# VH-VL binders against Integrator complex subunit 8-like protein, part 5

Target 1, 198 residues: Integrator complex subunit 8-like protein, of Dictyostelium discoideum (Social amoeba) (q54vk3)
Amino acid sequence: MNKIFGVKIDSQQKKRQQSNKNLTVFNNGRYLIYIGDIHFDRKFHREALRYYLLGCGLETAFYSDPVKTSVTNSKYLTFLSRRIFDCFYFLRAPMQAIVVSQFFGNLNQTCLVSFKIIQEEYYQLDTNYFQYIWELPLLEILLTTFTKQKDLKKIYLINQIISNPIINENNHPDIRKNFIKNTKHNFWKAISSNYLLQ

## First folded at step 17 (VH-VL)

Design x8 (from w4 with light chain D33E N34D)
Fold by ESMFold2, fold request of step 18:
Structure x8 (fold): chain C 198 residues (1-198), chain A 119 residues (1-119), chain B 112 residues (1-112)
Amino acid sequence: as target 1 above (198 residues)
Amino acid sequence: QVQLVQSGSELKKPGASVKVSCKASGYTFTKYGMNWVRQAPGQGLEWMGWINTYRGYPTYADDFTGRFVFSLDTSVSTAYLQISSLKAEDTAVYYCAKLEWGDYGMDVWGQGTLVTVSS
Amino acid sequence: DIVMTQSPDSLAVSLGERATINCKSSQSVLYSEDNKNYLAWYQQKPGQPPKLLIYWASTRESGVPDRFSGSGSGTDFTLTISSLQAEDVAVYYCQQYYSWPTFGQGTKLEIK
C-alpha cells in the first residue's frame, strides 16, 4: 500500500513514526497518537483516524490560547499528514485525502498523489470540501478533469474559487500565510465534527 | 447599470483575421466570466465557450478549438474574441454574455457584432 | 454533447390565447445531487440579443411577465405563454447547462 498512487512514502513515514513513538510516551496527546499508530499498523483506519484527531485536539487544549491553538493544530496535522491521508483514502473519503495532501510540505508530491485520486474518484468528490483547497495547481488539476467530463456545475465551483483574490498565489506572504492558516483551522473543525462526534 | 458594449460590424475577406471587443461596465469585471455565443444568419444560437476573467483561462466548445481565441484586457474591463483564417461560414453575429459562476442563466448580453466574410 | 430538440419549429397563436412550446433533451438534465433541472428558456426578437426568461426549468427571471411559465423534468420541458401579447412575437430557445451549453433549434412564435 506504500506505493498508493505511484508515490513512495515508506521511508519518510518510518522515520516520523519512530520519532513520534518516543515523544508520545511522555505526553497524553502524544499517547493517543501512539495508539492511533497501533491501529493504523493493524489497518484499522477509522480507529486510527479517531485517535489521531483526539490526540491533536488534546495537544491544542493544553495551552487554552487562541493563537497557540491555531499554530499547534497546524503543526500536528503537518506531522501526521501522510497517515491521516491514508486513513481518509481507505475510509472512502477521497476529497478529504486531497485536502490533507496539501499538508505534505511538497507541492510536487501533493499534485502527484492527488492527481491519481482525482482521475479515479472525480465523480465521488465531496464538493463541500472544495473550499479547503489553497494550492492553485491542485485546483487546476480539478478544473482540467471536470472540463474533460464536461461537468459544468463542478467547473463553475472551481472557477468561483480561483476567481477569489484571497486565494491568489502571488498575494503578500503575510496575507497568504494567514489565509492558509485559517483554511487549515476550518478544515480541522470540519473533520473533527464529522469523524469524532459520529 | 450593468452593460456589455461590443465593437461594430466587420466586413472581411476569407483568410483575414478579426478581433471583436466586449467592454463591460457596472460590475467588477474579474468577479464574473464571459461567454461567447455565435448566431449564423437565419440560424439558432451556438455556445462557443467562455473565459475566466480573473485568471484568463479560456474554455472552448469542441467545434471552436482552433481558429478562435478568447483574450482579455482587465485594465479596461474588456474581453476579446479573435477569429483567424476567416471562412465564409464564419459569417455570423457574435455575442458576449456575462457568466455568473454561481448562477447558470445568461442574463446580460452584448448587442452583438456582425462579422461578414465575403469575397 | 446534449442535443436539444424543440417542437414545433413554428407556431401561430391568436392574441390572448395560450402558446405551448416543447423541448426535449437527448439525456436527462436533472442533477441528482441538488435535484434541479439545468434548463433555461430565452426569447429573441429580430436584431436583438436573446433575453433570459426561465432558469432551473421553472424559475422566472426578474422582470419577466407572469404569463410566462416553465415546467417539466428530466428530458421533457415546456414553455407556456398563458395569454399571448403582441410583443411576445419572437423566436424562443431552450438551453441546457447540465454540460457544455447547447440550445434548441428555436421555435418561431407568430400571431395567427
Scores: ipSAE 0.735, ipTM 0.888, lowest interface PAE 1.0, mean pLDDT 86
Fold by ESMFold2, fold request of step 18:
Structure x8 (fold): chain C 198 residues (1-198), chain A 119 residues (1-119), chain B 112 residues (1-112)
Amino acid sequence: as target 1 above (198 residues)
Amino acid sequence: QVQLVQSGSELKKPGASVKVSCKASGYTFTKYGMNWVRQAPGQGLEWMGWINTYRGYPTYADDFTGRFVFSLDTSVSTAYLQISSLKAEDTAVYYCAKLEWGDYGMDVWGQGTLVTVSS
Amino acid sequence: DIVMTQSPDSLAVSLGERATINCKSSQSVLYSEDNKNYLAWYQQKPGQPPKLLIYWASTRESGVPDRFSGSGSGTDFTLTISSLQAEDVAVYYCQQYYSWPTFGQGTKLEIK
């Protein structure tokens, strides 16, 4: 389990990253991801995040190529999600960490870590990133938390999102898959823009 | 044209129940919430709560968590307010008002429903 | 709960003259993240539902005459009718939507 959040350490994801780097011919984008791992292991989370985002950005033409974006998501960003989550958490970007937790591939783990962050950090959550939440249970945790605080603006933002038919749990699976894919795409574009300039 | 049309006035005895309807037209019903607002005779306005019309999630003001129930029939774009165990103090005009999740006030109101509770 | 207090309770003003109504909140309704005052003004004519006049303290709702204006920030707000018309006879309410919505007690505006 992740000692900070009670989530198991994803050693399988780390093994895949290390194996990939050991066998990969060094190209500019892939090399940058490798450098990101070096910075991450040194606890240099800002630098790690920049190299991860820059490397994946180069592999996707900064998310302008749908085919390359899909490949990069499945190959790098999905499998790097635990490390990128840690980068955001330690950089004091809790809402971005909550969004990234949705990439873990386990809704129970996503809700567990996100609930803890929401209860501890609700006053610091960046509302610009609420639009990137696609899991209804996370939206309900946010709604319950802000209702207890009587924070009408944030309650309204969550209600706007949950009232959108595209997030309906009864939608055709293809509609839901496409929504999640587009939302992931838009999120990666946003954080690449925000964290590659400073 | 965006409008909210409420059911007609009601005369009830203490202890009875009443169900006020609010039918929406001219907009996508589930895109906006629905507020309920009370106005006792000769008194000011009192917010009672709202309901999310897509999910059916009600939120009640602290004084309205007991005998007051918000509900919906989305097939006819209608919101309902049910008041149980009516008391004389429940005598009021009850308004529905469209709730935009985007931060400004209540721009569309129903005409109001007078509920009178007397023996 | 945020208490909204209006003054005066009633006001008589001659046609064509300026009317001013004050509204004070028990807490600031200025939301720091967007720097907006979460305050609205409503007009209620006899036998009618309330009508939204002003939101965000100073923004007129569409279709509201230019003679209506709102001002103020934080805890102190003012509704001004620059040239009173006969049709403006009504009760006016301020309302905050920073937290659970609350209304002022109302100000009855009459022609003197």
Scores: ipSAE 0.640, ipTM 0.847, lowest interface PAE 1.5, mean pLDDT 87
Fold by OpenDDE, fold request of step 18:
Structure x8 (fold): chain C 198 residues (1-198), chain A 119 residues (1-119), chain B 112 residues (1-112)
Amino acid sequence: as target 1 above (198 residues)
Amino acid sequence: QVQLVQSGSELKKPGASVKVSCKASGYTFTKYGMNWVRQAPGQGLEWMGWINTYRGYPTYADDFTGRFVFSLDTSVSTAYLQISSLKAEDTAVYYCAKLEWGDYGMDVWGQGTLVTVSS
Amino acid sequence: DIVMTQSPDSLAVSLGERATINCKSSQSVLYSEDNKNYLAWYQQKPGQPPKLLIYWASTRESGVPDRFSGSGSGTDFTLTISSLQAEDVAVYYCQQYYSWPTFGQGTKLEIK
């Protein structure tokens, strides 16, 4: 019986409270997404993004349990990522959109949409977000495009990233998984800081 | 000490091929790219391109496409430049130079390899 | 490609005197985002590979004597040797790395 703040909380009550807290967080996250949807439908993309990020943040926190591999969770995250992607796109934040596209759960789709964006918006891609790319094909698309444009700075940045052993596909799956996890976390933190605090 | 050691001088006939090696030591070979630079006799320096030593991705300057091939043997920390269908105008000293991603200056060079193409 | 043009092609300077080499780029090599000039200077002695002297137009490479300095911005750059030494006899090249790397044609520095 762990005494938290001097109160013997029955382990079952703790579990229930934790479950209820998780449910509440989940519900709150969904609610925020819903509000985001309302804004999105009204073409208030910045507001939508804020709510989506808040919702996503809550959901990410909720799903931070590695045991929750449910397809439903994946679909939920895919939905969020798509909306956030669209928001970034409409807000003329293409690099952020590209990064978010990695959450689609479909690499082909990720590459397709990113390719289009990269081809159209290569000149305004924020290099600060290159570090949040973990999909090698995306890096390669970027590299190819910047090479074509002879943008040496961006080429070098991409080469730095692509040469990082941690991104190596031959690494132990756990290494990659952890890298991706951390990268995702850092990305959401960065985005939240940049868009929620404004 | 960080160093690049290139293969020795080559004498070739037109139409032949040559492969120049550049062996790196004193640093992690795959962490840094490799530039190739050509210098014809009495002429200036020409950037040929580079290779990403980790991924093996070559990038060629516009004038050095087709007959020029960058390759690697990472097991021996060596980069290679192959020139096929050699021409007289290919007569030059070829340099490898370490490429630091984000540091745009070429701070470490090989000693150069003279390739002479003559009939 | 950005064309780099050096002047003069050759220079003879007395020992202990100042040597000045100019380099012009066909386009600005100043990057607006970081306010850096993507320009380097190299020294090449006969039979040797080039040696990096200056990068970012004015930053001296490690081990390079203080008598070497780089200045300029945008399209016009200068390498200065404040007091020429005998060992400074070489060909000097400017290089831009704003885009595909290109070199100047070189300046031959000799002792007068």
Scores: ipSAE 0.834, ipTM 0.924, lowest interface PAE 0.6, mean pLDDT 90
Fold by OpenDDE, fold request of step 18:
Structure x8 (fold): chain C 198 residues (1-198), chain A 119 residues (1-119), chain B 112 residues (1-112)
Amino acid sequence: as target 1 above (198 residues)
Amino acid sequence: QVQLVQSGSELKKPGASVKVSCKASGYTFTKYGMNWVRQAPGQGLEWMGWINTYRGYPTYADDFTGRFVFSLDTSVSTAYLQISSLKAEDTAVYYCAKLEWGDYGMDVWGQGTLVTVSS
Amino acid sequence: DIVMTQSPDSLAVSLGERATINCKSSQSVLYSEDNKNYLAWYQQKPGQPPKLLIYWASTRESGVPDRFSGSGSGTDFTLTISSLQAEDVAVYYCQQYYSWPTFGQGTKLEIK
């Protein structure tokens, strides 16, 4: 009888320890975001961005459940997306900003702000980040703009993306969700690599 | 075998309309765009534009706006070129050519459709 | 639009001899980011559609004989047929796809 209680206690302790570790990671993530905010308010956008990315990275690691991670990350990033957007904007990384604008939680707003940036900065949009666009209207804005500029290279890149069945807005919701989830994940990995390791 | 088969020759009067078809086979039609190229008799090649076969988005060259319309019937893997208000100057062979978004070259061509506009 | 100009307009070459066709673009078709030349060559025989020979200025399309080669960079390009064959009689076109696709005026290649 005592051995069964010991194993149960151990499992509960392990769960508590895991919960505490998760809470610690979460708290650390929030703390990093807070530090990011301080830098942001001081107009140190590069530093702010780094802390935001670090904070986001920790938050992502906190939830190992894909479903929970997706929901949690979406909500969490919505609050930070604007500041991260601003960081990229001020750092003259407009394409990154455009990608981040997809986290605003409002497609109209995303399109409006992105439209402006695309129109003004179409010549310096980093094509490496095109792959992280999942909103069709945004791709269409890009396509239209590049078409007007007769930039065939970028046109073809966008057409490659927009012609991929996986990006179809009419796909089954689960397919769409998974696609977006993966795209988001890959994007955050990419920007983390590019901005944290440099 | 990958191929594009176009509709037969057309004889039209000025002011009429013509619709040229280009049927694709041997590949996934919607994976690749479709170019249209015009060649007047004894003249060179002129790119007219393309259509994104997946989205149905047409892009027209500057000289081919207005009277020229690209369309699709994906159910039969066919692209169409419609020319309205035909003019004598529209007399040409019209080609469809497969558009690969990654390779840029036109690797597969239709056999061409002669459109003759005469009074 | 980028203007493509070929030279010569016509060329007569003996069988087994080298044929050289030049193509000039009004602006560079070399993309700095990938260091590729956005240039293609096509062969068109009478009554037939154009056939892609070369893309990226120097890459042969599948099934194209080795005697065909493309060279050049920036604004100046060359199509070379190392040993002219009877079946090579055709009009050859260069095409840029750096921007809106444009073709050269064509070069008629005949046997001397």
Scores: ipSAE 0.819, ipTM 0.916, lowest interface PAE 0.6, mean pLDDT 90

Design x8 (from w4 with light chain D33E N34D)
Fold by OpenDDE, look of step 17:
Structure x8 (fold): chain C 198 residues (1-198), chain A 119 residues (1-119), chain B 112 residues (1-112)
Amino acid sequence: as target 1 above (198 residues)
Amino acid sequence: QVQLVQSGSELKKPGASVKVSCKASGYTFTKYGMNWVRQAPGQGLEWMGWINTYRGYPTYADDFTGRFVFSLDTSVSTAYLQISSLKAEDTAVYYCAKLEWGDYGMDVWGQGTLVTVSS
Amino acid sequence: DIVMTQSPDSLAVSLGERATINCKSSQSVLYSEDNKNYLAWYQQKPGQPPKLLIYWASTRESGVPDRFSGSGSGTDFTLTISSLQAEDVAVYYCQQYYSWPTFGQGTKLEIK
């Protein structure tokens, strides 16, 4: 009788410990985001961004698939993406902001805010972040703007991206999903490296 | 071998239309864009524009808007230049040239197509 | 648009001698972000399409003989043929691709 109770208790304790570890990590991530909000309200956007990125990193590190569409995770990410967007905007990092706008969960909203930024700040868009654009409408807006400005370097970069078969909306949903997942991961890694380590 | 083969010479009257073809072989047609370049007799080279062969997006130089149309048939790896309402000043050799989005130089050219516009 | 001006318009050089062609741009074609000159050189023989010789101002295209070299930066560029050969008789064009592609007017190279 005792051995069956011991294995059940151990499995429940392990599940509780795993649940508690997940709760502790979740609590730590939320705490970091809260601190980010405090800094944001005080107009310390660089500090706010750091805490938002740390909070996001903790959440993504524990979730093997940060893109797993749990409705709750999607709302949380949407809110966080808006704050991160604002931070980049105030830090005069418009291309980073445009990339982050893709996380808003509303393509129309993404296009509207990005269009405005692109029109106003096309000359200071960091080309290193072009590779993290997966929404075709954004690529088209960029292409149109750079074409108008006759900037061949940027036109060519966008044409390279837009001609990638993986970005084609007619592709199998799984191919596109995997591409977007990898692109998102690479973007967050790049941003974390650039803003947390410096 | 990477190659661009253009259609033969054309003789047209003013006001007529002409369609020049450029067939690509030896490479993935949709991976690279296509440039069009004009050369009037005894004159220099003039860039007309390009087309994105994957998306079908044309870009025209300022002097080549309206009467000039770039198009594609990807099933046969062919780009087309159509000129409408032909004028005597349109008399020239027209070249297609492969556009690499990363290397920038025009490394592969068609043999050229002479279009003569005469009354 | 960026205007490209070549000099001279025509050049006669003896076999085995050095040929030099100059090209000037109306504005700099040096891109600050990658520190590259967006300039190419082409050779065109009679009845043939242009052939790419040099890109990035100084990089030879594959299969181009070593006697061809490109130099310069910003607004001033030079194509040099160290030892002129009979097969080098042609019209040479510089081209910028910093903005809308534009060509020089061409330089006709002949044997003296």
Scores: ipSAE 0.832, ipTM 0.919, lowest interface PAE 0.6, mean pLDDT 90
Fold by ESMFold2, fold request of step 18:
Structure x8 (fold): chain C 198 residues (1-198), chain A 119 residues (1-119), chain B 112 residues (1-112)
Amino acid sequence: as target 1 above (198 residues)
Amino acid sequence: QVQLVQSGSELKKPGASVKVSCKASGYTFTKYGMNWVRQAPGQGLEWMGWINTYRGYPTYADDFTGRFVFSLDTSVSTAYLQISSLKAEDTAVYYCAKLEWGDYGMDVWGQGTLVTVSS
Amino acid sequence: DIVMTQSPDSLAVSLGERATINCKSSQSVLYSEDNKNYLAWYQQKPGQPPKLLIYWASTRESGVPDRFSGSGSGTDFTLTISSLQAEDVAVYYCQQYYSWPTFGQGTKLEIK
């Protein structure tokens, strides 16, 4: 979506928007990310997440432009990943947090934080987000965990994903990089749709 | 024309080993897993486990974590069950069955391989 | 593991009459996220592999005659053959795939 209709704003955000109308145009993506940081520092994680997604969405025409999405990812989304992870964690969205941990740029760090979440929250992980896992070690942690729980449905889902040749860890780096890039873009489109609308 | 064709009956002594083959045709072998199911003479069905045919990752039921090994040869679309240190109680018909990574039962089965273990 | 218990162990029914086989699981096989019962029924004739009849408790596999139907939910399930035919003489198994697959002990169906 190119416009911000239907986004719910609580009374504190509404008051701040009115008080800032003399400064700059509200549709500045960088300014919205800055507002997100203010809400984050106040521990208003829902509001922070909405402003982060809205700001990055405006820069990318809500991820409809692959070139703009790549520029926004390199400029904003990678360095915001830890804050967005924390937002999902505190909003009780552990699977989305696990997906975002893959943006940290360190596989060991990704596996450490995600292993803890998986071991404690496996029973409530949203399977709609499993498709956005691109790190095989993370899929193997999920597989081991669900195998121990004998949860056949989730075991089957992970097996379906790891049986796809596109995720093969031995693929040429260009193939892997392109797969990760597309998966990142699709994830942000899905999250923006889900958390900015209704 | 999806089918699974298994190797023929085997007669073995205790302590020997056996390797049962299951050749798949009519579908993309690595897109689906392979179940193994045992049926002792006059008895019901026991699920032994499966193997992920793309990754080669086996998963064994608790009672089958020792002497039973699942393996593959993807170049000929074939799954294998190897049983080592054969015991008399291993006498059974062994079935392979195509494993869809989805939400329904086992729809395609091999014809079964009788393994008889006796002195 | 989920224990599947069938009743009766054997059943004799006259041609053209209704046969009913019951299956009880030791815990629910209803998956709450999709609201489906992960229960299948198989038919096995001597010297043959099992043949899938029904999955998701009530969905008939393709090529299976309409006289076979499944019902039930949670822990209690029923296979019904509405008008028994001579070719229906077999052993019938229920099987859950909610967790590690387990089969009932089987029900032998014979013509009376």
Scores: ipSAE 0.738, ipTM 0.888, lowest interface PAE 1.0, mean pLDDT 87

